# VHH binders against Protein SAR DEFICIENT 4 (SARD4), part 22

Target 1, 283 residues: Protein SAR DEFICIENT 4 (SARD4), of Arabidopsis thaliana (Mouse-ear cress) (q9fly0)
Amino acid sequence: QNYTVSSPSSLLLMPSWSSSSSLPYMGVKLVTYFPHNSSQNLPGIHGSYTLFSSTTGQTLATMDGTVLTLYRTSSVSGLGSKILARDDSQVLIMVGSGALAPHLIKSHLAAKPSLRRVIIWNRTPQRAQELAETLSKDPQHKEISFDSHDSLDQIIPLGDIISCATNSTVPLVKGEFLKPGTHLDLVGSFSHEMKECDDNAIQRGSVFVDNDTAMIEAGELAGAFERGVIKREDICGNLVELIKGDKEGRKSSTDITVFKSVGSGTVDLLTAQLVHETYLSRC
Below, E stands for the ipSAE of ESMFold2; O stands for the ipSAE of OpenDDE; V2 stands for 0.75 times the mean of E and O plus 0.25 times the DockQ between their complexes.

## First folded at step 18 (VHH; framework vhh_lunsekimig_d3)

Design v4 (from t1 with S50T D98G D104H D109Q; at its last look DockQ between E and O 0.05; V2 from the best seeds 0.00; counts 0 for: pae E 11.6 > 2, grease 24.3 > 24.2, placed apart)
Fold by OpenDDE, look of step 18:
Structure v4 (fold): chain B 283 residues (1-283), chain A 121 residues (1-121)
Amino acid sequence: as target 1 above (283 residues)
Amino acid sequence: EVQLVESGGGVVQPGGSLRLSCAASGFTFSDYELYWYRQAAGIERELIATIYSGGSTYYVDSVKGRFTISRDNSENTMYLQMNSLRAEDTGLYYCAAGYSEGSHWLFYQYWGQGTLVTVSS
């Protein structure tokens, strides 16, 4: 549920709940979007998450919703890559250098141990460079080479995995530059206006989604359907189906796979559960 | 109400010049990065020029040396000076103002309705 407080400011509520004994929780992610906060030198986006017991209704924990989202989003992308990307993937292209980028990079590196090089691109080259430099100093990634590049088109053909987190409204990743065998991870778009790759990329790839909501919300897909680029039935599967083995993932080393993720309240809840129960186990 | 209104489009001969304007209102213009996009028929919208928050500029290769993006914060207006226009520059031109935060990946843009530029002999 999205509520306009004062245009363009809004409040997003994302509740989820489970009565399962394995997930006896309720949760609500609250996101406030106040873009005019810039005038006050304040962040415009704030995320909070509250975890409740689904048995008693008691508040169990409050969490930073922004941080929670960063971890759960990147984890889902990593899992997508784990399943769909080639096991011999060596080069990760990170499209975007925002807050999610370092988490995505870490997640992909964990998911695909064969990765050895990360190339970061951002609209502002300096930001990509700074992120690359920062990550290059991370002792956890000593074997990984980090670079930045000012031309996305030039590095796209190098990518075995391309992860996008930009919320761009214009396609950044062009399908014509994708090499066979590439896994394209699309994370940034969550509305019809947003589109991180072009129709060619969608056409060339086997398209998977984290959940079916992606087909409705993601501009790359919703727009593609409207434009007649692909059909809904052309979607190869969702993440749960992939995990369960109900749908086949990558079929060939030359396949292009596309994974669009939009997230869900359920994933937030699962993440919150993990955080909460991990905390309890250490007390 | 947030508004971006493009103007200055029209028909021009190859080699000619146009100056596009984009008048902004309803938000703190000076805090936003500014963009010009264009969309030719049958082609997806493309970014052609940017003014970043630090004042640096970006141009796509096809317009580099010919187009100049600028801003006047006192007038809440951004401009695109287009020189040496070519037939391939024909399209609908959009101005946009974008806001992003370092602590979040979410990116927000305001868009104009576009102004048509036709380069034809």
Scores: ipSAE 0.017, ipTM 0.387, lowest interface PAE 7.4, mean pLDDT 91
Fold by ESMFold2, look of step 18:
Structure v4 (fold): chain B 283 residues (1-283), chain A 121 residues (1-121)
Amino acid sequence: as target 1 above (283 residues)
Amino acid sequence: EVQLVESGGGVVQPGGSLRLSCAASGFTFSDYELYWYRQAAGIERELIATIYSGGSTYYVDSVKGRFTISRDNSENTMYLQMNSLRAEDTGLYYCAAGYSEGSHWLFYQYWGQGTLVTVSS
């Protein structure tokens, strides 16, 4: 729900809850939009998440909405890789070097401990280089090689896992360069005009989604349906179905798997629960 | 320090043309989505044109065919060519920049201070 507070400023409320007694929480993501903040060198968009007990109504935690979203988004992609990528994956390609990229890299590295090399590409090559240098200094990644590369088409064939978090409206990952056995993780597209891969990648891949809303919101999928490249029935499953075992993931070491995520309020609630419970365990 | 500075506003007669510029510094210009907004007196600020990092464009219906957004990444400058101006185009014009990977709720937006366009006889 979006509320105009004082033109042009607005407040967006995104509530979530579970009716299950095993998840006794409810919460709300709060987002503000203040476009005049540029005079103070502040972001125009701010977020917060508040977690409550669904049993008593007590406020349990308040956390930065941007931090929650970064962790949640990367954790979903990491889980996708854990389920769908080959266990012997060695090379991760990170397409994009913005705020989400270091979180995605860490999540994929955790999901597949066999990974040894990360190659970062960004439209502005300096940003990819800087991220690679920063990650190389982290002692937790001492066994991992980090570098950057100027040509995306040249590194795509090297990737066992390829993660994309960009704002592109032009396909970046071309399916013709994907080798057999690649896992393609698509995070950036959340509108019809956005896309990070071409139709060939969608057609060659076994396509999975985080939730069924991705079939409507992701430009790579919505466009592919409209052009007749694939049918909605060709989507192999969503994340819940994969976790429950209702749908099979990767069937062979040569399959190309594609995971498209767009996010959901239910995942935000579970992530907030994890952060809250982690805080309690530290005390 | 991030700066977006609009220029090129002024007084013009109906049917005339103006070219607005937005000079940017303090961020990696080529990675950003760029926007023009306008605000008429007493009305909410309205998005009117977008140019994506890859060069694709979007326009609202009220300006489509009359306004052209463009960018020059080598000069860190965005432009708005406004033709066939009408009295309803009068207002304060803002440039803005955004960067998103996933939900736009995660990433910063920057705004200029605006340049005034007056269309009157």
Scores: ipSAE 0.000, ipTM 0.256, lowest interface PAE 11.6, mean pLDDT 81
ESMFold2 (binder alone), look of step 18: mean pLDDT 80; pTM 0.788

## First folded at step 19 (VHH; framework vhh_lunsekimig_d3)

Design w1 (from t1 with Y32N S103Y; at its last look DockQ between E and O 0.32; V2 from the best seeds 0.00; counts 0 for: pae E 7.4 > 2, unsure alone 62.4 < 65, grease 27.3 > 24.2, SAP .69 > .668)
Fold by ESMFold2, look of step 19:
Structure w1 (fold): chain B 283 residues (1-283), chain A 121 residues (1-121)
Amino acid sequence: as target 1 above (283 residues)
Amino acid sequence: EVQLVESGGGVVQPGGSLRLSCAASGFTFSDNELYWYRQAAGIERELIASIYSGGSTYYVDSVKGRFTISRDNSENTMYLQMNSLRAEDTGLYYCAADYSEGYDWLFYDYWGQGTLVTVSS
């Protein structure tokens, strides 16, 4: 539901709930859009989430939408790699060093405890080096080697898991450099001109999505459909189907898997529950 | 609507200097990273320099020591001072900025139309 506040400003309400008795929650993501904020040194989009008990209606938590979105997006990618990546994965390549990158790294490390090396690339190499140095100082990851590298093509063949969170409009990950058994995690595309990998990566991979709107919204997929690289029926499944066992994930240790995420209201609910439970356990 | 407009291109002799400007409208420079790219004929655009909101800069090796990127947030403008120009520097120079319409992770680049720099004897 979208409501005009004062043209062109608007408010979006995105409610969600679960029918599962083991997840007795409901919630609402609230998003405001104020496009003229750019002249005031403010983002145009702001968000908040409110979590309720679905059995009593009691308000359980209200949380910042930015925090929720960072956890949500990285948790979805982590779940994707938990299901689809090889259990013996050792090397994570992080493509991009923006705000989402440390959260994605942590989620993949949690999903595959066999990981021991993280190599970070960014189009401005100093940002990748800075992130690697920061992460190296974190005592929670003392067993992990963090490095940066200025040649993406040279490190792609090393990766067991490759996570991309960029705004690139040119393909960065070339499919010809993906080794057999790689899991490719694509987060950054939100327009048809944006893509983080080439058509070869899509063609070589078994492609999964977080939800079916990815087939419309993700530039890597929409473009690949338009160019005839794959068909919509070639998408191997979504997260719900994988969790339920309705669709098979990785079939062999040599498969290349590709996971593209764009987000959903159901994931927002699960993430809000996690943030609520984490906040209470630390207080 | 967000727009970036480059200016200051032109024809110059090898060893000469040019100063490029990039003026923004439709948003105010703040925590953005700002970029200069160049495109030689028949080659894809390449990133040559960037500057972050805190003043940190990056240059590719081919321009380091010759080019200086700067920003003036009060004038909503970014600059590229190009010294000791070479024939290899000939190309179309683009200004770009990342801009978040939403959460800090949700961003996209805005691009200018480009300004031509020709280094010829």
Scores: ipSAE 0.027, ipTM 0.547, lowest interface PAE 7.4, mean pLDDT 82
Fold by OpenDDE, look of step 19:
Structure w1 (fold): chain B 283 residues (1-283), chain A 121 residues (1-121)
Amino acid sequence: as target 1 above (283 residues)
Amino acid sequence: EVQLVESGGGVVQPGGSLRLSCAASGFTFSDNELYWYRQAAGIERELIASIYSGGSTYYVDSVKGRFTISRDNSENTMYLQMNSLRAEDTGLYYCAADYSEGYDWLFYDYWGQGTLVTVSS
């Protein structure tokens, strides 16, 4: 699904389809990644999504693929927190302050109403501060306190939920600083080189994935397997298994749970369905 | 092609000074955030300093007051002035460039090969 156009630029194609009457759609997400666009003051990432009828083949809708991804990604993380994080969680640590961060924060807050404090960290501290200030002014989050901090290591022990949305190739979240009962949400990594937490975090936690592709694509897991930190069979379950109740999630209030997400075409399609059908219902 | 080349590493006594350089090519140097990382033996790589396109800087606590990161856009070179060096500063030092324009949550890191700094009596 990945095509190198001109290194380091690439084209990503993510098709998905269903013949089910409950999901009678086909979809394709198109993503172009052009990191050198900065030299021309252009965005480096462009996403498009096209939705089709799986019954007739007709084009039903075109959507902003980037926005679609922001919503579906954050929703999956929120669902992970809903299932795996403690119901008495109070502090959310947001690692990263990019475009996905505000969506993740909103999703986690919706998933865990017990949350009262959000602390944002970013490699660029100013961006974390700006995001915290912006969110503190949001009428939807009046009961939530927003802060930023310069030291990730110092705030990790405070986190009941820690959500990471970076493409860091250096582990940011250190397992030694995780307190018992923490839920660690990993969203940023999607290659073997990317790693948002260290092996200690993986070893201490019960590890769950949104889908099995995470075991192949995510650096935290693929690398851990190679290094002998954990085995593939040590993965506790995927999101579908958790939803169905086939796998047990959190076992105790002292468990550390790790949820790694890499996304999928199926989730994109489901999200596109929701958008499309919601739109039709309002017409 | 993006390239980062570190230099300036060596052996120095405690309390000594070194100046590292990172020569960059293949991208618009002035528009990117740049970083210095280091990796000590048996320890994971860690961020120690960053400099942004606007000239703002960030330092990890352990190097504050001792290290200074700077950049020369005309030469496409980033520097790390290291003073009052300690044994714990020993490690391989890496230069990195961030490509996070547009959507910051989807960025790419480019790395150099590193330069070795050894602080020993």
Scores: ipSAE 0.019, ipTM 0.546, lowest interface PAE 4.4, mean pLDDT 91
ESMFold2 (binder alone), look of step 19: mean pLDDT 77; pTM 0.759

Design w2 (from t1 with S100P E101S S103Y Y110H; at its last look DockQ between E and O 0.54; V2 from the best seeds 0.00; counts 0 for: pae O 8.9 > 2, grease 28.3 > 24.2, SAP .738 > .668)
Fold by ESMFold2, look of step 19:
Structure w2 (fold): chain B 283 residues (1-283), chain A 121 residues (1-121)
Amino acid sequence: as target 1 above (283 residues)
Amino acid sequence: EVQLVESGGGVVQPGGSLRLSCAASGFTFSDYELYWYRQAAGIERELIASIYSGGSTYYVDSVKGRFTISRDNSENTMYLQMNSLRAEDTGLYYCAADYPSGYDWLFYDHWGQGTLVTVSS
């Protein structure tokens, strides 16, 4: 639910709940969108999550929605690569070097223990270089080489897993450079004008989504449907269907798989529950 | 209100030069990372150059050695010096700005309107 406060500023409400008796919670993610905040050196998006008892309505916790989103988003991508990427994947390309990038890198490394090389690209290469240097100094990653590269087109053919977390409104990953067997993880792009890959990548890939709203919200999918590049019926499945075994994931070592995530209230609720229950166990 | 205004486009012969400007207002210019994109007819716009808040620069291969990006933080202006222009450099040139925060993937970039560069004989 989106409520205009003062155009273009808005308040977004994203409620979630569980019908399961083993998950006696409900909640709401509250997000404000104030794109003019850059004139005050403030973030344009602020968020919180409020967790309630689904049996009593009692407020149980309020937590930072931004931190919750970082953990939830990276976990979903990690699960996607665990299911869809080849088990012998060696090279991870990280496209984008913002706050989500280190979380995504860690999630993909955990999902595919065969990974040994991470190459980071950012449209401001200094930021990619700084992140690679930071990660190289982390002792828990001693067996992983981290590097940065100035040309995205030159490193895409090296990638077994390519993860994109940018705010781009122009395509970055060109399908012509994807090698057979690549897993493409698209995390940015949650609106019509945003996109991180071109139509060729979508056409070549077996496309999966975290939930069906991605088909409406993700610019590279919505745009591809509008241009006739792919049909909605060609989407191979969503994350729940993959987990349940109702849809098959990767069928061969040469398939290109594409996983587009936009987030969901259900995943937000499960993550908030985990955070709350972890907090209680540490008290 | 955040504004980016490009200027300096025009018609030039192959081998010629142009200097594009991007005048910025409504934000702390020196903290922002700045970009030039171009869009040829019928093609998605593409990144061609970037400049970090600390001054480091990047260029795509097709313009490296011919184009120079720079910034003047005292005038809140970014520039693109384009030398040895070719027909394939024809297109709309856009400037963009991004504040590198912990949540940069959640913000839209700020964009200019574009300035047209035509390279023809």
Scores: ipSAE 0.063, ipTM 0.590, lowest interface PAE 7.1, mean pLDDT 84
Fold by OpenDDE, look of step 19:
Structure w2 (fold): chain B 283 residues (1-283), chain A 121 residues (1-121)
Amino acid sequence: as target 1 above (283 residues)
Amino acid sequence: EVQLVESGGGVVQPGGSLRLSCAASGFTFSDYELYWYRQAAGIERELIASIYSGGSTYYVDSVKGRFTISRDNSENTMYLQMNSLRAEDTGLYYCAADYPSGYDWLFYDHWGQGTLVTVSS
């Protein structure tokens, strides 16, 4: 599914399909990854999504795959917070200020109405500040206070929910600064080299995943297994198990919960269905 | 080919000084934001300083007042002047470069190989 075009550039194909009457669709996400485009002030990632009927094979819609990914990724994180974060959560720490950050913030705010403050951090403080200022002007979030901070370590203890959206290869969130009851949302890593939190954070938390692929792809988990920090059997559950009630989520108000998500073609398909059917209902 | 090459590391006594250099090639140096990281033994890599394309700087608290980051765009070189060095400053020092874009949540565009700094009596 991943093809090297010219190192380090690649093409990723992510097909998904369902024969269920409730999801009678096929879809393919096409992603081109050209990291060196930044030198030309161009986006390095381009996504396209095509939706098909699983009944007739007809092309039903084409969508911006990048935008689709932003929405489905943030929605999954929001759902994680809804299930695992405390209902009295007040402070959201956003680690990273890239394209996904505003979507994650919105999703968490929707999932936990008790949130009142958002603090944004980025390795480039100015970017965090700009995002905070932009969101503070949003009429949909009048009751929310937006700030930025230049020291992640100083604000981590304040976070009831900490959401990370970076591709950092150095751990950013340190477990020693997590307060009891924190929910840690990890979204950015998708390779063994990427790591948004340290081993201490993983060890202290009850770890959940959106799907089992996270245990293979996510550097925080794969590396932790290799280093003997935790075992695969120590993973507390996946998102489907949580939704079904097969696995218990947060056990107490002092638990630290860790939710690692890597996404899937199935979630892309479900999101595309929602977009398509919503559009049709308005026509 | 893009390259970042650190130099200037070595052994120094507490209270001493070192000047690290990061020589860059293969990209438009002046447009990039530059960073110094370090990694001590048994400790995770940490950001210690940054200098942006416009010249503004950032320092982690532990190095404020002691370290100075600078850049010379004409020479495609970034520097880290380290004064009043302490034992806890010992580690491998890395330079990184990143182009500001809408996808800044991706990993750094470029990394160096690192230069070793040892502070010991």
Scores: ipSAE 0.012, ipTM 0.331, lowest interface PAE 8.9, mean pLDDT 90
ESMFold2 (binder alone), look of step 19: mean pLDDT 79; pTM 0.779

Design w3 (from t1 with D98T S103H; at its last look DockQ between E and O 0.06; V2 from the best seeds 0.00; counts 0 for: pae E 7.9 > 2, grease 24.4 > 24.2, placed apart)
Fold by OpenDDE, look of step 19:
Structure w3 (fold): chain B 283 residues (1-283), chain A 121 residues (1-121)
Amino acid sequence: as target 1 above (283 residues)
Amino acid sequence: EVQLVESGGGVVQPGGSLRLSCAASGFTFSDYELYWYRQAAGIERELIASIYSGGSTYYVDSVKGRFTISRDNSENTMYLQMNSLRAEDTGLYYCAATYSEGHDWLFYDYWGQGTLVTVSS
């Protein structure tokens, strides 16, 4: 639930819980959105997460909600790529160079070992370049080439996987430049006014979502439905259906697949479980 | 080289009007969120208006209904129409440019040098 504190600042509460023996936890993510913190050169988003036992109610752990979100978000995108992107994918295009970008890159590289080149784009070219240089020095990515480019339109046709992590209200990825076989990963939009790709991209692709909430919250989809570009029933499936095999993913090597993620409290809880139990195993 | 240049400041009587301009160069103007700040003597710089790449606007309460922010991407220029000016509007007015991405933070990359607005009888 979202609470307006003082426009445009808000407080977001995201509770989730499970009584399953395999997930005996409940948790709450607390997020403050203060977009005008830039005047003080501060981050605009602050997240905290508290994990509880669903059997006893005890507080088990407190976590950095921002960091938690970075890992769970990127992991979901990576899983999307694992399922939907081609196994011979070689080039990853990263649209955006914010805090999520390094995590997304790492996740996609893990999901698709065939990747060999990463090209980063940012509205400020210098930021893309800096991220590329930083990642090129990472010993875990010795076999990966990192580059930056100042023109997104020119590099889109090169991408086997295109991952977007922006809050743009103007479409950045144009469908006309997508080559057959591309996997388009959309992570940034979470409102109707945000849109990382145009209607052409949506129309050309087989569209999948992490969960059904994406059809309501994501500007690329909600707007497309309203404009009559695609119908809700044209959505090919959600992540759970894909994992279960209830829905078919990529049908051919020439398909364009689109994966829109908006996240959920359940994924936060699962991530928190992993963090908590991993920590305990090392104590 | 990135540059923001404010203009249009001056002396005006209470109730008067001014129109500020911010001319930008050296970056993709249309992709950025733009902001007007002001700083009165002895007071911290404050945000007064914003216009985003999608066209949405924001105003601080003290200027709502009196100030209007706009942008012309074809001219790489942002404007601030200031009507019904008050003595408390006196200060140095700055324009700034930034962008939002990745659900992590917002920050300003570029600032102008400022233009002085004086409202006095």
Scores: ipSAE 0.023, ipTM 0.471, lowest interface PAE 4.3, mean pLDDT 92
Fold by ESMFold2, look of step 19:
Structure w3 (fold): chain B 283 residues (1-283), chain A 121 residues (1-121)
Amino acid sequence: as target 1 above (283 residues)
Amino acid sequence: EVQLVESGGGVVQPGGSLRLSCAASGFTFSDYELYWYRQAAGIERELIASIYSGGSTYYVDSVKGRFTISRDNSENTMYLQMNSLRAEDTGLYYCAATYSEGHDWLFYDYWGQGTLVTVSS
């Protein structure tokens, strides 16, 4: 639920709960967007998460919702690339340089230790350059080359893994530039108008999702179904089915794999539970 | 409340020049990353140029060296100077704005309504 507070400011509510007796929690993530805060040297985006007992209603914990979202979202993408990307992947292309980008890069690097080069692109190239410079200074990644590039079309053919986290309503990754064997990770599209790749990428790829809600929410998929580019039955599986072995992932080194994630309140809740229970175990 | 209004489009011969303007209201212009997009009839918009709140710029290869993006924060206006225009530059030109911390996947850009540029002999 998104509520306009005072244009352009807004409040977003994202509740989550479980009907499972083994997960006796519920919670809500609250996000505010106050873009005029820059004149006060404050961030424009703030978030919190509140965790409750679903059996008593008691408030159990309150935690930073923005940080929690960054970690859980990037972890899902990392798991997707661990399962679906080729084990000999060398080059990661990061499309977008917002707050999620460093977390996505770290998750993909951890998932595929063969990666040695990261190239970052952003609509505002200064942001990509700054991120590449920041990451280059991290001694934990001394074996990794970080760079930025002004032309997305020129670097897409270099990528073994391409991760997209943008707010684009215009396709950025063109399928014609994907080489065989590429893993395409799509994070940024959660409405019909948003899309980070074109229909060619969807048609060429074997498409997987984090959960079945992606088939409704993601503009690249919902639009592709409506335009007849692919059918819903052409979706090769979701993350749970891949982990359980109910669906096969990558079938060959030349397949293009596409992983579209939209997130879920269940993942938010499980992450919040983990943080809460980890804190209790320290007490 | 937040508004972007493009102007300066028109008909021009190949090799000619136009200057587009994007006037902003309802926000502190200097806090935003600004973009020009181009849309030919029947295809999707394409990014052609961007300017960061600190002033650095980006151009796609097809316009690099011919187009210049600039901003005047005191006038709340962004410009696109288009030189050496080609038939392929014909299209509807949109400005867009994103809060400098809001270029994550979770928030929409603000968009203008577009100004038409026609390059024909």
Scores: ipSAE 0.013, ipTM 0.475, lowest interface PAE 7.9, mean pLDDT 82
ESMFold2 (binder alone), look of step 19: mean pLDDT 80; pTM 0.791

